# Ledger of designs, part 32: VH-VL binders against q8ixk2r445to577

Target 1, 133 residues: q8ixk2r445to577
Amino acid sequence: FFGMLQNKGLTDYCFDYNPPDENQIVGHQVILYLCHGMGQNQFFEYTSQKEIRYNTHQPEGCIAVEAGMDTLIMHLCEETAPENQKFILQEDGSLFHEQSKKCVQAARKESSDSFVPLLRDCTNSDHQKWFFK
Key: E = the ipSAE of ESMFold2; O = the ipSAE of OpenDDE; V2 = 0.75 times the mean of E and O plus 0.25 times the DockQ between their complexes.

## First folded at step 1 (VH-VL)

Design x24 (framework fv_axatilimab)
Fold by ESMFold2-Fast, scan of step 1:
Parts: sequence; C-alpha cells; structure tokens
Structure x24 (fold): chain C 133 residues (1-133), chain A 122 residues (1-122), chain B 107 residues (1-107)
Amino acid sequence: as target 1 above (133 residues)
Amino acid sequence: EVTLKESGPALVKPTQTLTLTCTFSGFSLSTYGVGVGWIRQPPGKALEWLANIYWNDDKYYNPSLKNRLTISKDTSKNQVVLTMTNMDPVDTATYYCAREAVAGTHPYFDYWGQGTMVTVSS
Amino acid sequence: DIQMTQSPSSLSASVGDRVTITCLASQDISNYLAWYQQKPGKAPKLLIYDASSLESGVPSRFSGSGSGTDYTLTISSLQPEDFATYYCQQYDNLPLTFGGGTKVEIK
C-alpha cells in the first residue's frame, strides 16, 4: 500500500511529516494535517516488513514508537525492521503497534493543541481506523 | 444555534468542593475535533484557562490547578462537568464554559456561555 | 508556560480613532493567536483567530497582524460599541494563556 494515510473518523486529516531540514529527518513527531491530495509530505508506503515509510525525502524515514512513549517519531529505516517500527494494518483498518499492544488513534497531543497520531488502547472507534488513498 | 450555559452554586465555603455543569446545544461532543473548555475570571482580573475535554475523551488541565480539577462529559445529555476541590477565597470568579473550535490543527474558543459567578467565603 | 503580555493596559480614544493593541508572546507561537472582546458583565466574544482571520459576523474595521512573538489588533475607526476590554490568547501550546487585557475607554 502507498499513498496518503487518512483517518476514517477524522476524515479531513492525513498523516503528515515535513522535516524542518533534510539533514534532520530523525527525531521529529509525525502529525495529522488536512489532506491535500498532492502526496509530498503526506505520501507514505506500507511495506512487507510492516513499516510505514516516508520516502518523499532522502534518506528514507520509518515511523517508530519508543518504549514507554505514545507519540509516533520519524527514525531512519534499518535493513531489518526493528520491532518498534512495525505496525500491523488490520482488515478492519486498525493500525496495531505489536510491540506496545496499542493502536494508532487520531488525537490531540497532550502538550499541544495540534492533532497527532498517538498510541491508545485499542477500541472499535473510527478514530483508530486508517486507509491509504 | 450554538448555546452553552453554566450552572452550579453561587456560594461555596472554604475547603468545599465546587461542581459546575455546562449544558450545551447546537453541537455534539462526539463530533471530531470539537472540545469544551472551562475558563475563569476573578473580578477585575484577566481570563485563566482551567481545563478542556475533547470528542475523543482526551482531558487537559492547567498544571497550576491539576491536582484540584477533574473534567468529564456525558454525551447523551450534552453536558460537561468540572469539579474543583479545596476551594479558597482566591478562587472567587466568574466561571465560563466555551466551545473549542478547530482552527486547522489548533483550537480556540468560538462560543461562550454567559458565565456563573462563584463566591468563596465563610 | 507561554506568557502573553498586552500593551497598553488601558487607553482612551474617541469615536473615529484608529486604535492599536499589542500582544507579546514569550516564545514563537506560529500565528496561533486569537483576540476576544469583552464588555462589562458579558462573556468574551471571538473577534480574530490564527492572528489575522476575521471571525464571521465581526465588522471589517477589526484586523489582526503579526508573526512570531509580536501581534497587533487594530480597529481602523472606533465605534461607540467598541469600548470594551480586549484579550489575546495563544493556542500554540498548553496551558492556554491569555494576555492581561487592554481596556479601551471613551475620551
């Protein structure tokens, strides 16, 4: 799968990553922003290794969640995907982070008024359902 | 038409717990991106944000008051409730509830209730 | 916490005057700023959001400008109904913080 990763519940919002510097792709949080349909900073690839890759900039980034954290951060992709970079896109649209046993939810960040994808306990909410467009 | 209205006691004694209810119409807290917040204003002073609750049940509190505040919602009744413990005379203020609109990814308050005056005295 | 400093704390003006009120943030708030009008005994009313976007139904004589840490609310030609206290509010980060207010008084 590849394209813009859109939320079923927050229907106008897509995964978005715009690194402030092409040499500083690592360590910044993935956000949600209005879907613009132009790819670029909203273009992601779901790989056979269950990675969510950001391949608009070089080097390629992979979304990860650090142990004990709930935010999605951009890391450099590895030859073999580490467990913290693996997300299972399930048939019902849920995006399951197997290492933490949590689901990605469209949510408001606790230290900001921005919308972001966060790890939350899995529910059957449309805010936890995602699809590539 | 969007309306919000605060209700609760006008007088509270020091050390008591304050419970305020915001009843609203014209929108639902199940709508994505929508939140309801509480703001207070002591007589003649500036506005101070207290807490927000959002469509996804996310809750945020002013850190200076966090240990005293709880916010909850009842979506079936279109109500948001704020509880504040250990009231003190310095907490005397008009308390407002307001709808938090989505401004892209960053909200602000687009509709406010009329406010309810709470006096804390012995 | 982001501190919001308004100046002046009060000003006296006449109908027809151009009035400017400033709001200074202690750090860059990326235009995530709203302006409210409050008349005595009434709730605040939203005037401007995203630093420069006029709320629906608000007269065009109100405008907002600025970026980074420095923001301004302008009333191009003051009307009798504009005598009120004005507050800025940042929503870049929690906790949400308001300025101390600027009271616009009749001369």
Scores: ipSAE 0.007, ipTM 0.535, lowest interface PAE 12.1, mean pLDDT 85

Design x25 (framework fv_axatilimab)
Fold by ESMFold2-Fast, scan of step 1:
Structure x25 (fold): chain C 133 residues (1-133), chain A 122 residues (1-122), chain B 107 residues (1-107)
Amino acid sequence: as target 1 above (133 residues)
Amino acid sequence: EVTLKESGPALVKPTQTLTLTCTFSGFSLSTYGVGVGWIRQPPGKALEWLANIYWNDDKYYNPSLKNRLTISKDTSKNQVVLTMTNMDPVDTATYYCAHFPELYNTDWFDPWGQGTMVTVSS
Amino acid sequence: DIQMTQSPSSLSASVGDRVTITCLASQDISNYLAWYQQKPGKAPKLLIYDASSLESGVPSRFSGSGSGTDYTLTISSLQPEDFATYYCQQYDNLPLTFGGGTKVEIK
C-alpha cells in the first residue's frame, strides 16, 4: 500500500513528515496534520518488510520507535528492517508495533490541539485505525 | 498574487463584541490544504496568534483567550471572519489576517494583510 | 505552551555589521521555526521558514541556523533597509507562539 495514511477516528488527519531541512531528513518526530490529498510530505509506503517508508526524498526514511519511547521518529531505512521499524497493518486497520507490542494511536500533543501518532496499549478505538488514501 | 485585507471598526467600547473581516484574492479557501490565520499586535508589543481556519472548516483557537474567539469563512465571498467577545482596553492592537501554505503542514504566514488598528476605549 | 525567548531585545548596529539574533524555545521544536521582519507601521514579512530555508525574494545576506531548542538569525552585512524588528515563530505545536522581538536600531 502507498498513499496518505489517514486516521479513522481523527477523520481529517494523516501521517505527516515535514523535515525541517531537506538535507537532514531523519531524526525528527512524525506528526499528524490535516490531510491535503496531494501526497508530498504525507506520502508513505507500507512495504512487504512491514516498514512505513517516507518516499518524498532520497535517501528514503523509515518510521521507527526507540526502546522505551512512544514517539514515532524518522530513521534511515536499512537493508534488513530492524525490529523497531516493523509495524503490522492488521485487517481491522490497527497498526501494531511488533517490538513494543503496542498500537499506533492518534493522540493530542500535551497542552495543545496538535496531534501526533504515539504508541499506546492496543484497544478497539477508531483512533488506532488507519488506512491508505 | 495573493493579497489579504482586514476591515472592521476602528473603535470598540469595553464589553462590546469585535467583528473583523479578512477579504482575500489570489487563492480560494476551497483549495485543498489552504488556510487563513489571525494574529494581533498591541502597540509596541510582540505578535500574538489568535486563530486559524482551514479549507475543510477546521478551526483552532489560542486557548489563552478564554473562549472569546469565533472564526468562520465564506468561501463564495473569499472572506474569513473573526469575532471576539467582551472587549477590554488590553485588547487594543493591530489585527492581521495572513495566508499559510497549502502544500506543507506548516503554519508560517505569507503573505500578511496590512493590518487594521482596533482601539478599545470608552 | 511553547515559550519563545529572543535575545537581545534590542541592539544597535552600523551598516556593514554582522548581526546575530537568537531564539530559544522552551522545548525541542524540530526546526519548525520561521523568522519575520517588521518595519515600523508595516505588516511582518516572512524571511526564513523551517529554521534555515530562505523565502524567495529575500536577500542572501539573511540566513537561519540552529536545531532543537536554539536558533539563530544572521544578517551577514547589515544594509540601511534592514533596520527593523525581527520575530521568530514556532509551529511545532499549537498554540503558535512568537518570540518577544529584537529591534535592530541604527547606532
Scores: ipSAE 0.005, ipTM 0.526, lowest interface PAE 14.3, mean pLDDT 84

Design x26 (framework fv_axatilimab; at its last look DockQ between E and O 0.09; V2 from the best seeds 0.00; counts 0 for: pae E 12.5 > 2, placed apart)
Fold by ESMFold2, look of step 5:
Structure x26 (fold): chain C 133 residues (1-133), chain A 121 residues (1-121), chain B 107 residues (1-107)
Amino acid sequence: as target 1 above (133 residues)
Amino acid sequence: EVTLKESGPALVKPTQTLTLTCTFSGFSLSTYGVGVGWIRQPPGKALEWLANIYWNDDKYYNPSLKNRLTISKDTSKNQVVLTMTNMDPVDTATYYCARSWDYGGEYFDLWGQGTMVTVSS
Amino acid sequence: DIQMTQSPSSLSASVGDRVTITCLASQDISNYLAWYQQKPGKAPKLLIYDASSLESGVPSRFSGSGSGTDYTLTISSLQPEDFATYYCQQYDNLPLTFGGGTKVEIK
């Protein structure tokens, strides 16, 4: 799958990656932003290796979660996907992170107007359902 | 200072149409994620959600009342309007408008003072 | 629709008492839960969002807890201004639904 990765519960919000330097895409947090499809910040590929790949730039980025953390950050893709970069997009729309055994949820950052994808215990919440558009 | 205020008739007869206006200041419906909702409370009873409208003109209605409700906005006037048809004495309540946010959950962080609407012959 | 069952419907307490109020959802709502305070003749006021996050300006004696279907509002030491009715509200799924309320009265 390739396109904008949208949240069911947080209507019209998509995965977004806005690195401060277009040529240095590693190490920054993935956010959620209003889906617009402009530029290249909202386009991701779900690969046969179970990666969520930001491949509109070179070098390509893959979404990862570091051990003990709940935030999604950009790493370099590897020839063989590391365990911390493997996500299962299930038929019910849940996005399961294999290593942590948690699901990706749309979450409000503090009491701000910012949203981020975070790992949480898996539920049937619409805020844990994702689809490509 | 952020405020919301409800206006409309205090007394409505059965079968009539109720129109309520929420006038707000200190924020704009042009801001991403912002919305205004309507909630009612019959005397001595619990709160009931009616409808929300958001900056992008997305509209959501309580399905138990969907065929009776219309919500609209005028961003330039900082107004949201709720219309409810075929009023019945059971609809007697205080009606509130309140600010909500699309992007973290549809809870209401600021409420108007409310306006009491009585439906009786 | 997600039903929110709030208990008790009323309680009596004295200044300084610890008060707990329970909200039970008919399905898992993933912490998309708010608490409101409403004083007689006034509009509700937001206290807590996301089950446990205090709204700006809310005293720290208020706390929210719980997960899944079971949520609790706690007032650690009641003050005179806390005598009010408290409501929970879920926002996991539409329609938005509220609990029946808990009236906290002076004993």
Scores: ipSAE 0.000, ipTM 0.567, lowest interface PAE 12.5, mean pLDDT 87
Fold by OpenDDE, second read of step 2:
Structure x26 (fold): chain C 133 residues (1-133), chain A 121 residues (1-121), chain B 107 residues (1-107)
Amino acid sequence: as target 1 above (133 residues)
Amino acid sequence: EVTLKESGPALVKPTQTLTLTCTFSGFSLSTYGVGVGWIRQPPGKALEWLANIYWNDDKYYNPSLKNRLTISKDTSKNQVVLTMTNMDPVDTATYYCARSWDYGGEYFDLWGQGTMVTVSS
Amino acid sequence: DIQMTQSPSSLSASVGDRVTITCLASQDISNYLAWYQQKPGKAPKLLIYDASSLESGVPSRFSGSGSGTDYTLTISSLQPEDFATYYCQQYDNLPLTFGGGTKVEIK
């Protein structure tokens, strides 16, 4: 699966990554932005290693969850996907993070009108459902 | 920082029309998914949802009060206005405006401080 | 309309206690349930949304659970600042409706 990773509940919002430096793509938070399909910022791939890969840049980035955090941060992809980079995109659209045992949810950023994907307890919310488009 | 603030008369006579204004900052009603709602609370009682308005000018009302309520927005002023006709002492309450989000997510994450409205002759 | 029934209407507890508040919906609300905290003279504060998602900045001692029609707010260890009135709210269908509230008082 590849393309824009769009949220079902928060309609028309997609995973978005736009690092300040294209040559230093890791260490920043993945956000949600209106789906526009322009450029490389909203193109992701779900791989056989259960990675969500940002593969429009070299070296390729993979979404990771750091210890004690609930945000999605871009790390470098590894030959063997580390545990904190493994996700399960289920048939119902839920995106499950194996290590934390939580689901990725579209959420508003505190005291702002912006949105981010966050790890939350898995629910039946459409804000936890995702699909590639 | 996101803030909301209610303004309007503190005292209204029975049968008169109440007009409340919500002025907010830190966000815009031009932003996709943004909404603003009004909720009231009689003294010592529970909360009651009144109306919501969204960025696309979609409006929703509590059916029990729909005929009395009108909600509108001025995006350029960051204001939402609620009018309520034929006020009655039973409508005495603290009125809040609050921010909500896209359809299916109508919970309120940020609230104004509320304004007390007393209906009395 | 969807009726939200909270229980108990009030309870007395001590600091350190585990407190549970229940909200019963008149129909399945599919986890579209929020919890608020309100202190006297103040506006409600969002604690939980989507039944179990903790709002940013809210202490982890607060948690939400449930499904279908039955939902629970839990305070694992009551703190002095937690004495307040709590409300649930459904947003599965319009009109949006709140529970009657649960006042948590000092024992």
Scores: ipSAE 0.019, ipTM 0.635, lowest interface PAE 7.6, mean pLDDT 93
Fold by ESMFold2-Fast, scan of step 1:
Structure x26 (fold): chain C 133 residues (1-133), chain A 121 residues (1-121), chain B 107 residues (1-107)
Amino acid sequence: as target 1 above (133 residues)
Amino acid sequence: EVTLKESGPALVKPTQTLTLTCTFSGFSLSTYGVGVGWIRQPPGKALEWLANIYWNDDKYYNPSLKNRLTISKDTSKNQVVLTMTNMDPVDTATYYCARSWDYGGEYFDLWGQGTMVTVSS
Amino acid sequence: DIQMTQSPSSLSASVGDRVTITCLASQDISNYLAWYQQKPGKAPKLLIYDASSLESGVPSRFSGSGSGTDYTLTISSLQPEDFATYYCQQYDNLPLTFGGGTKVEIK
């Protein structure tokens, strides 16, 4: 699968990665932003190794979550995907992070229009359901 | 498995300060993302949110009552304390503490039994 | 503040009836809505979160639906233990706000 990774519950929002410096592509938090349909910073690839890849800029990034944390951070992709970079996109739309055994949820940040994907206990919530568009 | 319980005075005189303690078990406020909130309900009336505190000590208050409210936690004792100054008879209510979550999880999945506070002379 | 308006404020129903309660938000709350059941003298109990997700242990006769500003709680076949007051709550923005409640009474 590849394209814009959109939330079922928060229907106008997509995974978005816009690093502040084009020379520092990794190390920043993935956010949710209004889906614009143009790819670029919202274009992600779901790989056979269960990675969520961002390759709009070089070097290629892979979304990861550190142990004990709940935020999705862009890391460098590795030849063999480490466990913290593996997400299972399930038939029901859940995005399951294998290492933590938690699901990715659309969550509010500081304002009503500022949202981020976070790890939360898995539920049947539409805010935990994702699809590629 | 998980329980919360409120404690504090049943009677408070006008102008006094109310202090309520929420003691919980089965979870820790050191758990990433977790929080505890306070909600009150005057007799026969609707629920009103007062304040939330989270694992990282972030605090949020209802703006209509912010100048009267202080929320704090003692993670080692599994306690959250709410202080409300200048009590008035209209503050007579059942006060609840409940578990909540940050960033899109600010609903209350587990509630204490509530403690009735009457404000009268 | 986001105002939550519930209708009706009360209704009378019989066991076996389908009951629908409505909650209207003063602005779009992006499905960040919970429903609670409160029996006399008891604390509220979470029924539904994220507008339509059923809390574990809650009977399947309860369901939530809606989007934007308009949300509903439906009880498909009312049981004796369902006579209670129901509240909606938004958590899209602070302060957190509750509806005025809907009292479901025995007919």
Scores: ipSAE 0.348, ipTM 0.822, lowest interface PAE 3.0, mean pLDDT 90
ESMFold2 (binder alone), look of step 5: mean pLDDT 93; pTM 0.955
OpenDDE, look of step 5: ipSAE 0.011; ipTM 0.621

Design x27 (framework fv_axatilimab)
Fold by OpenDDE, second read of step 2:
Structure x27 (fold): chain C 133 residues (1-133), chain A 121 residues (1-121), chain B 107 residues (1-107)
Amino acid sequence: as target 1 above (133 residues)
Amino acid sequence: EVTLKESGPALVKPTQTLTLTCTFSGFSLSTYGVGVGWIRQPPGKALEWLANIYWNDDKYYNPSLKNRLTISKDTSKNQVVLTMTNMDPVDTATYYCAHEYTDYLGYFDYWGQGTMVTVSS
Amino acid sequence: DIQMTQSPSSLSASVGDRVTITCLASQDISNYLAWYQQKPGKAPKLLIYDASSLESGVPSRFSGSGSGTDYTLTISSLQPEDFATYYCQQYDNLPLTFGGGTKVEIK
């Protein structure tokens, strides 16, 4: 699966990554932004290694969850996907993070003018459902 | 203080188009996360959400009425306009505009007083 | 669409009574639920948001609870000004949908 990763509940919002430096793409938080289908900031790939890759740049980035965090941060992809980069995109649209055993949920970032995907306890909320478009 | 006020015709003939204007103060539709919604209520009946518009001009409609509804905003005038085509007596209701500011899609924390619209020949 | 089934449609109560209103969602709405109070001839007033958060200025006798698909509005001790119609509303997904309402009348 590849393309824009769109949230079902927060309609018309997609995974978005826009690093400040195009030559240093890691270390920043993945956010949600209106799906615009333009550029490369909203292009992601779900791989057979259960990675969510940001592969419009080299080296390729993979979404990771750092220890003790609930945010999605861009890391470098590895030959073998580390445990904190493994997600399961379920048939029902839920995006499950294997290591934390939590689900990715669309949320408003506190005290911020942005929406972000956050790890939360898994529910049947449409805000935890995602699909590639 | 947040205030909203609906304005428009009190009487519309069947098949005509209803145009309602929501004029608000105390907030701006240029503010991130802010939305304005329209909700209607037939006499003695429940509330029905119609449409929302947000600061980024994102628009959402009730699918049951989507083809009949158009929502727009004029941020400089602090106004939101709702048009509804092909009005029918069944559309007779009090129409409310309301402020929304939530983490997601929203609930409505401030409401206008509502304007009664009667559809009759 | 997410359907909100509100019950009862009406109830009679006396001042001081404990009143409970229920909303059942057709799917898990994950506490994205609001409660409104509406008096005759007036616009709805927000009481509760996020299932259990009390809106500013709302008396503490009002409370919300629930999870998943089942939610409840409780008035611990009904006051004269509480006789009104109450609505629940989900905002887990569009379209936003309301319950059918519960009219709280004087016994």
Scores: ipSAE 0.018, ipTM 0.667, lowest interface PAE 6.2, mean pLDDT 92
Fold by ESMFold2-Fast, scan of step 1:
Structure x27 (fold): chain C 133 residues (1-133), chain A 121 residues (1-121), chain B 107 residues (1-107)
Amino acid sequence: as target 1 above (133 residues)
Amino acid sequence: EVTLKESGPALVKPTQTLTLTCTFSGFSLSTYGVGVGWIRQPPGKALEWLANIYWNDDKYYNPSLKNRLTISKDTSKNQVVLTMTNMDPVDTATYYCAHEYTDYLGYFDYWGQGTMVTVSS
Amino acid sequence: DIQMTQSPSSLSASVGDRVTITCLASQDISNYLAWYQQKPGKAPKLLIYDASSLESGVPSRFSGSGSGTDYTLTISSLQPEDFATYYCQQYDNLPLTFGGGTKVEIK
């Protein structure tokens, strides 16, 4: 699958990655932003290794969650995906992070009116359901 | 079982400061994603959100009342305190505290019983 | 602020009736909507969250639907314990705002 990764509950918002420096694409938090339909910083690929890959710049980035954390951070992709970079897109639209046993949820960013994807206990919430557009 | 209980004065005079305490059990305000909010309801009127506080000490206030409100927590005592300055008769209401663990600034799944605050001379 | 308008403000119904309450948001709230039931002298009780998700322990006769700006709470077969005031609440944007309430009274 590839395209803009959109939230079912927060219907106007998509995964977005806009690093401040094009020459350093890793280490920053993935955010949610209004879906603009232009691809670019909102274009992601879901791979056969269960990665969510950011293909706008080289080297390619892969979304990861560090152990004990709940924020989604951009890391460098590896030839064999480590467990912290694997997300299972389930039939109900949930995006399950197997290492933590948690689901990706749309949430408000701390100290901000902006939104971010975060790991939360899995529920049937539409905020935890995602699809490629 | 999640329980919350409000406490504070039943009668406040105009211009005084109101202090309300929410004491809870069954959850911790150190748990990621957990928050506690305050909501009020004047007699016969709709619910009005006042303020939220979260596990990380993030605080949010209703902008219409922000200059009058302060919310704080004591995680070790399982308490959240709301203060509201310059009370007026129109602030007469039942004040509720409620548990939140949904979508960061979401809905309230468990509520206290409420405490009635009357503002009069 | 996002304004939440409930209709009707009150309705009279009989046990066994299908009751529909509507909630209109002044802008798209992306299903960030909850429904509460409040009985006289009691705190509100959560019924539905995320527009259509039924809270644990709430009877299946309650259901929520809608999207964008228009949302509905339905009680498929009204029971004696369902006579109460119902409130919707949006949590898409701050400040959090509630509807004016719909009082469901005995016919």
Scores: ipSAE 0.006, ipTM 0.552, lowest interface PAE 10.2, mean pLDDT 86

Design x28 (framework fv_axatilimab)
Fold by ESMFold2-Fast, scan of step 1:
Structure x28 (fold): chain C 133 residues (1-133), chain A 121 residues (1-121), chain B 107 residues (1-107)
Amino acid sequence: as target 1 above (133 residues)
Amino acid sequence: EVTLKESGPALVKPTQTLTLTCTFSGFSLSTRGVGVGWIRQPPGKALEWLANIYWNDDKYYNPSLKNRLTISKDTSKNQVVLTMTNMDPVDTATYYCAHRKYSSGWYFDYWGQGTMVTVSS
Amino acid sequence: DIQMTQSPSSLSASVGDRVTITCLASQSISKYLAWYQQKPGKAPKLLIYAASSLQSGVPSRFSGSGSGTDYTLTISSLQPEDFATYYCQQSYSTPYTFGGGTKVEIK
């Protein structure tokens, strides 16, 4: 699977990664923004190792959640995917982070007109359902 | 302040193509998170969504009318144009354009006054 | 498509009355629901968005509530300017659909 990773609940929003500096792509939070269909910042690949890869830049980035955190951040991909970079895309569209046993949910970032994916308890909400377009 | 105004023909014959223009001020359709949509309302009936266009030129159409609708924008002129082919008397309605902004979902927060389009022979 | 069923289709009320209008979605819409007010010959006006958020400039007598498939618009004390038709709209999934409208008439 690859393409735009779109939210079922936030109908027009996709995973989006646009770091402040092209020379330093890691350590910043993944956001949600209007799906634009132009690839680049919104082009992700779901791999056989259960990674969500940002492959529009070299070296490739992999989405991760650090222990005790609920935000999705960009890390460097590794030869063998570490547990904090593994997400199970389930048949119903849930994106399950196995290490934390939580689901990725679309949520509004406080005090701004921007949206972000966050780890939350799995509720079968459509804000927790994702698909590649 | 946000303002929108629809313009186009008041009378269209069956089988003809309708072209409506929405001219707006108070916002730019190049601003992230902004869109413009078209909604219609037949006399005495409910509202029906037709199409949306967004800052990034993404276009969405009501599936029941998709093969008849085209939406486009000219951000430098502050205009959005809707074209609807093969008009029929059942398409008689007031047509509205509306500003669309994200706020925990997409909503039509400011509407134009509407333009009445009558389809008859 | 998500069908929005609005009830009642019309109601008669007096100034000062509490008015309740309901909207039922054919499936869960996760609070992506708006309420609009429309007066005769005028464009609709946004009252409530995200099921319960009051649009700026709208009087506090208007409130929205609900979750899942069931949503409600309440006018706590009806004023003369509130006689209008009210529509709900889901923004959860394309195509975005509106309810059939509720006409609030003078008793």
Scores: ipSAE 0.008, ipTM 0.538, lowest interface PAE 12.8, mean pLDDT 86

Design x29 (framework fv_axatilimab)
Fold by ESMFold2-Fast, scan of step 1:
Parts: sequence; structure tokens; C-alpha cells
Structure x29 (fold): chain C 133 residues (1-133), chain A 122 residues (1-122), chain B 107 residues (1-107)
Amino acid sequence: as target 1 above (133 residues)
Amino acid sequence: EVTLKESGPALVKPTQTLTLTCTFSGFSLSTRGVGVGWIRQPPGKALEWLANIYWNDDKYYNPSLKNRLTISKDTSKNQVVLTMTNMDPVDTATYYCARIRYGSGSYKFDYWGQGTMVTVSS
Amino acid sequence: DIQMTQSPSSLSASVGDRVTITCLASQSISKYLAWYQQKPGKAPKLLIYAASSLQSGVPSRFSGSGSGTDYTLTISSLQPEDFATYYCQQSYSTPYTFGGGTKVEIK
């Protein structure tokens, strides 16, 4: 699977990665922005190792969640995916982060009207359901 | 109608800090997908992008000027402020603020202020 | 940084002419390209975004095309008000970069 990773509940939002520094492309938070349909900063690949990979810039990045955190951060991909980079895309569209036992949810950024993907307890909410477009 | 207008000093001495304010109407920086950026143009030369600030307070700077630039917003006043430290005669340019839209298909500077000329001279 | 090269740097044309301006990116920018028109003493005006989308209120004689590294702005029938300098700009990666400009002059 590859494409724009779109939210079922927030139907016009997609995973987005646009780091502020061209020379430091990893280490920044993954965000949600309005889907533009052109790929680029919204183009992701779901791999057989259960990674969500960002190949638009080099070096290639893989989405990870650090222990004790709930934000999705871009990290370097490894030859064998570490546990913090593994997400199970389920049939119902849920994106389950195996290491934390939590699901990726479209959520409001604190004190803001903008949105980010965050780890939350798994529910049947459409805000936790994702699909590639 | 969307309008933006730059304000600030017309003359700055070398080593001083420049502060420019963009005041706008016809849109809000509380609206998802909206931002304001700063672009400059030295006399007779091409356009150079400086910085963007978005509705969610995300900030982006031109790396060649990053250590000199600060961008901030006051959503309730419809204002964006850019500061640039250690001004030099090569920074003489017309400075523009412009609305940037994300989510209508791509990033675009769809409306621009009239520009304010800043001369750096002793 | 992504380098944007415009050609030609200037051209002379007559009213009614078809004008073509090219913009070359140093790497693929996947249609994250805009075109602006600037008249002397005035701010730039957005003409085209996403390589080929016409900004509201811009005359249909302006069109954009291209993909990857190669992009083109076309004015199908030049009008007196079109004598200006045109700039391309990529927004694929920061820093956003502009081409050097193409000045369209009266023949």
C-alpha cells in the first residue's frame, strides 16, 4: 500500500510530513493537513515490516513513537524495523501501534484548531480509521 | 476582499534589527490551512523567500537567514511580525508579506501586500 | 537548495503573440510550482499554482503545464497589460526558491 494516508472521521485530512529544515529531515513531528491529492509531503508507503515509510526526501524516514510519548516522530528507517516503528493496519482501518498497544487517532493539537496524529486507547471512532488514497 | 499591508522603518543602520509588521483583512490565521509568509526583493533582482507562519503556529525559515529571523503572529489582531537582526547594506530590498494557502491543492502565495522598501545605510 | 532556472531571461513580443516561458528545477518538484506576474513598482500577482491550476480572476490566456523538473507558462495571445516580469517558484522543499525571472518586453 502506498499513497496519501487519509482519515475516515476527518475526511479532508491526511498524514503530512514537511520538516522545517532541508538539512535535518528526521526528528520532527508528523502532522495532519488538508489532503491535496498530489503525493509529495503526504505520500507514504506501508511496508511488509509494518512500517509507515516516507520516501520523498533522502535519507528515508519511518514513523516512530518514543517510549512514554504519544506523538508520531519521523526517524531513520532500519534494515529490520524496531518495535517502536511497527503499526498494524487492520481491516477496519485502525492503525495499531504494537509496542504501546494504542491506536493512531486524529486529534486536535493542544490549544489549537490544527490536527495531529496521536496515540490513544483504541476505540471504534472513525477518527482512528485510516486508508490510503 | 483579502488585503495585506506591510509597515516598518524605511531606513535601518548597519548592525541594527529590522522589525516589520504585516496587517491583513479578509481572512483569519485561525483558519485551518492558512498562513502568512515574508518575501523580499533587492532592487532589480529576483524574489527571495524569508519565512512562513501558519494557523497552527508552525514556523519555517530560510536556512541561509535562519539565525537572524524570527516570525510571530497575533491572530486576534490579524498581524504577523518579522524581525531580522544584524542588518547589512545587502539586505536593502522591498519586503512583502503574502497569504500562503495549504490544502487547496498545494502551497501558494495567493495575495500579496504592496511591499515596503527598506534601505540599509549608514 | 532546489535551483530554479528560467529561460529565456528576457524576450520581445508583440500584442497577439504566443509567449512561452520555461522553468527548470534542479530536482523533481512534483508540480509544487507557481507562476507570478510582476509589473514595475508593484507586488507579484499569482497566476498559476500546482503547475497548471489557474488562479481565480486570471485570464484564460494564461496556462501552465509540466511535471518532474520541467515546467512551462504559456500566454496564448499577448495583451498590452501582459508586458511584465514573470517568476516561477517551487514550494516542494524549504527554502522555497524563485527563478531569476523572465522579462516580457514590447518588440
Scores: ipSAE 0.007, ipTM 0.552, lowest interface PAE 10.9, mean pLDDT 86

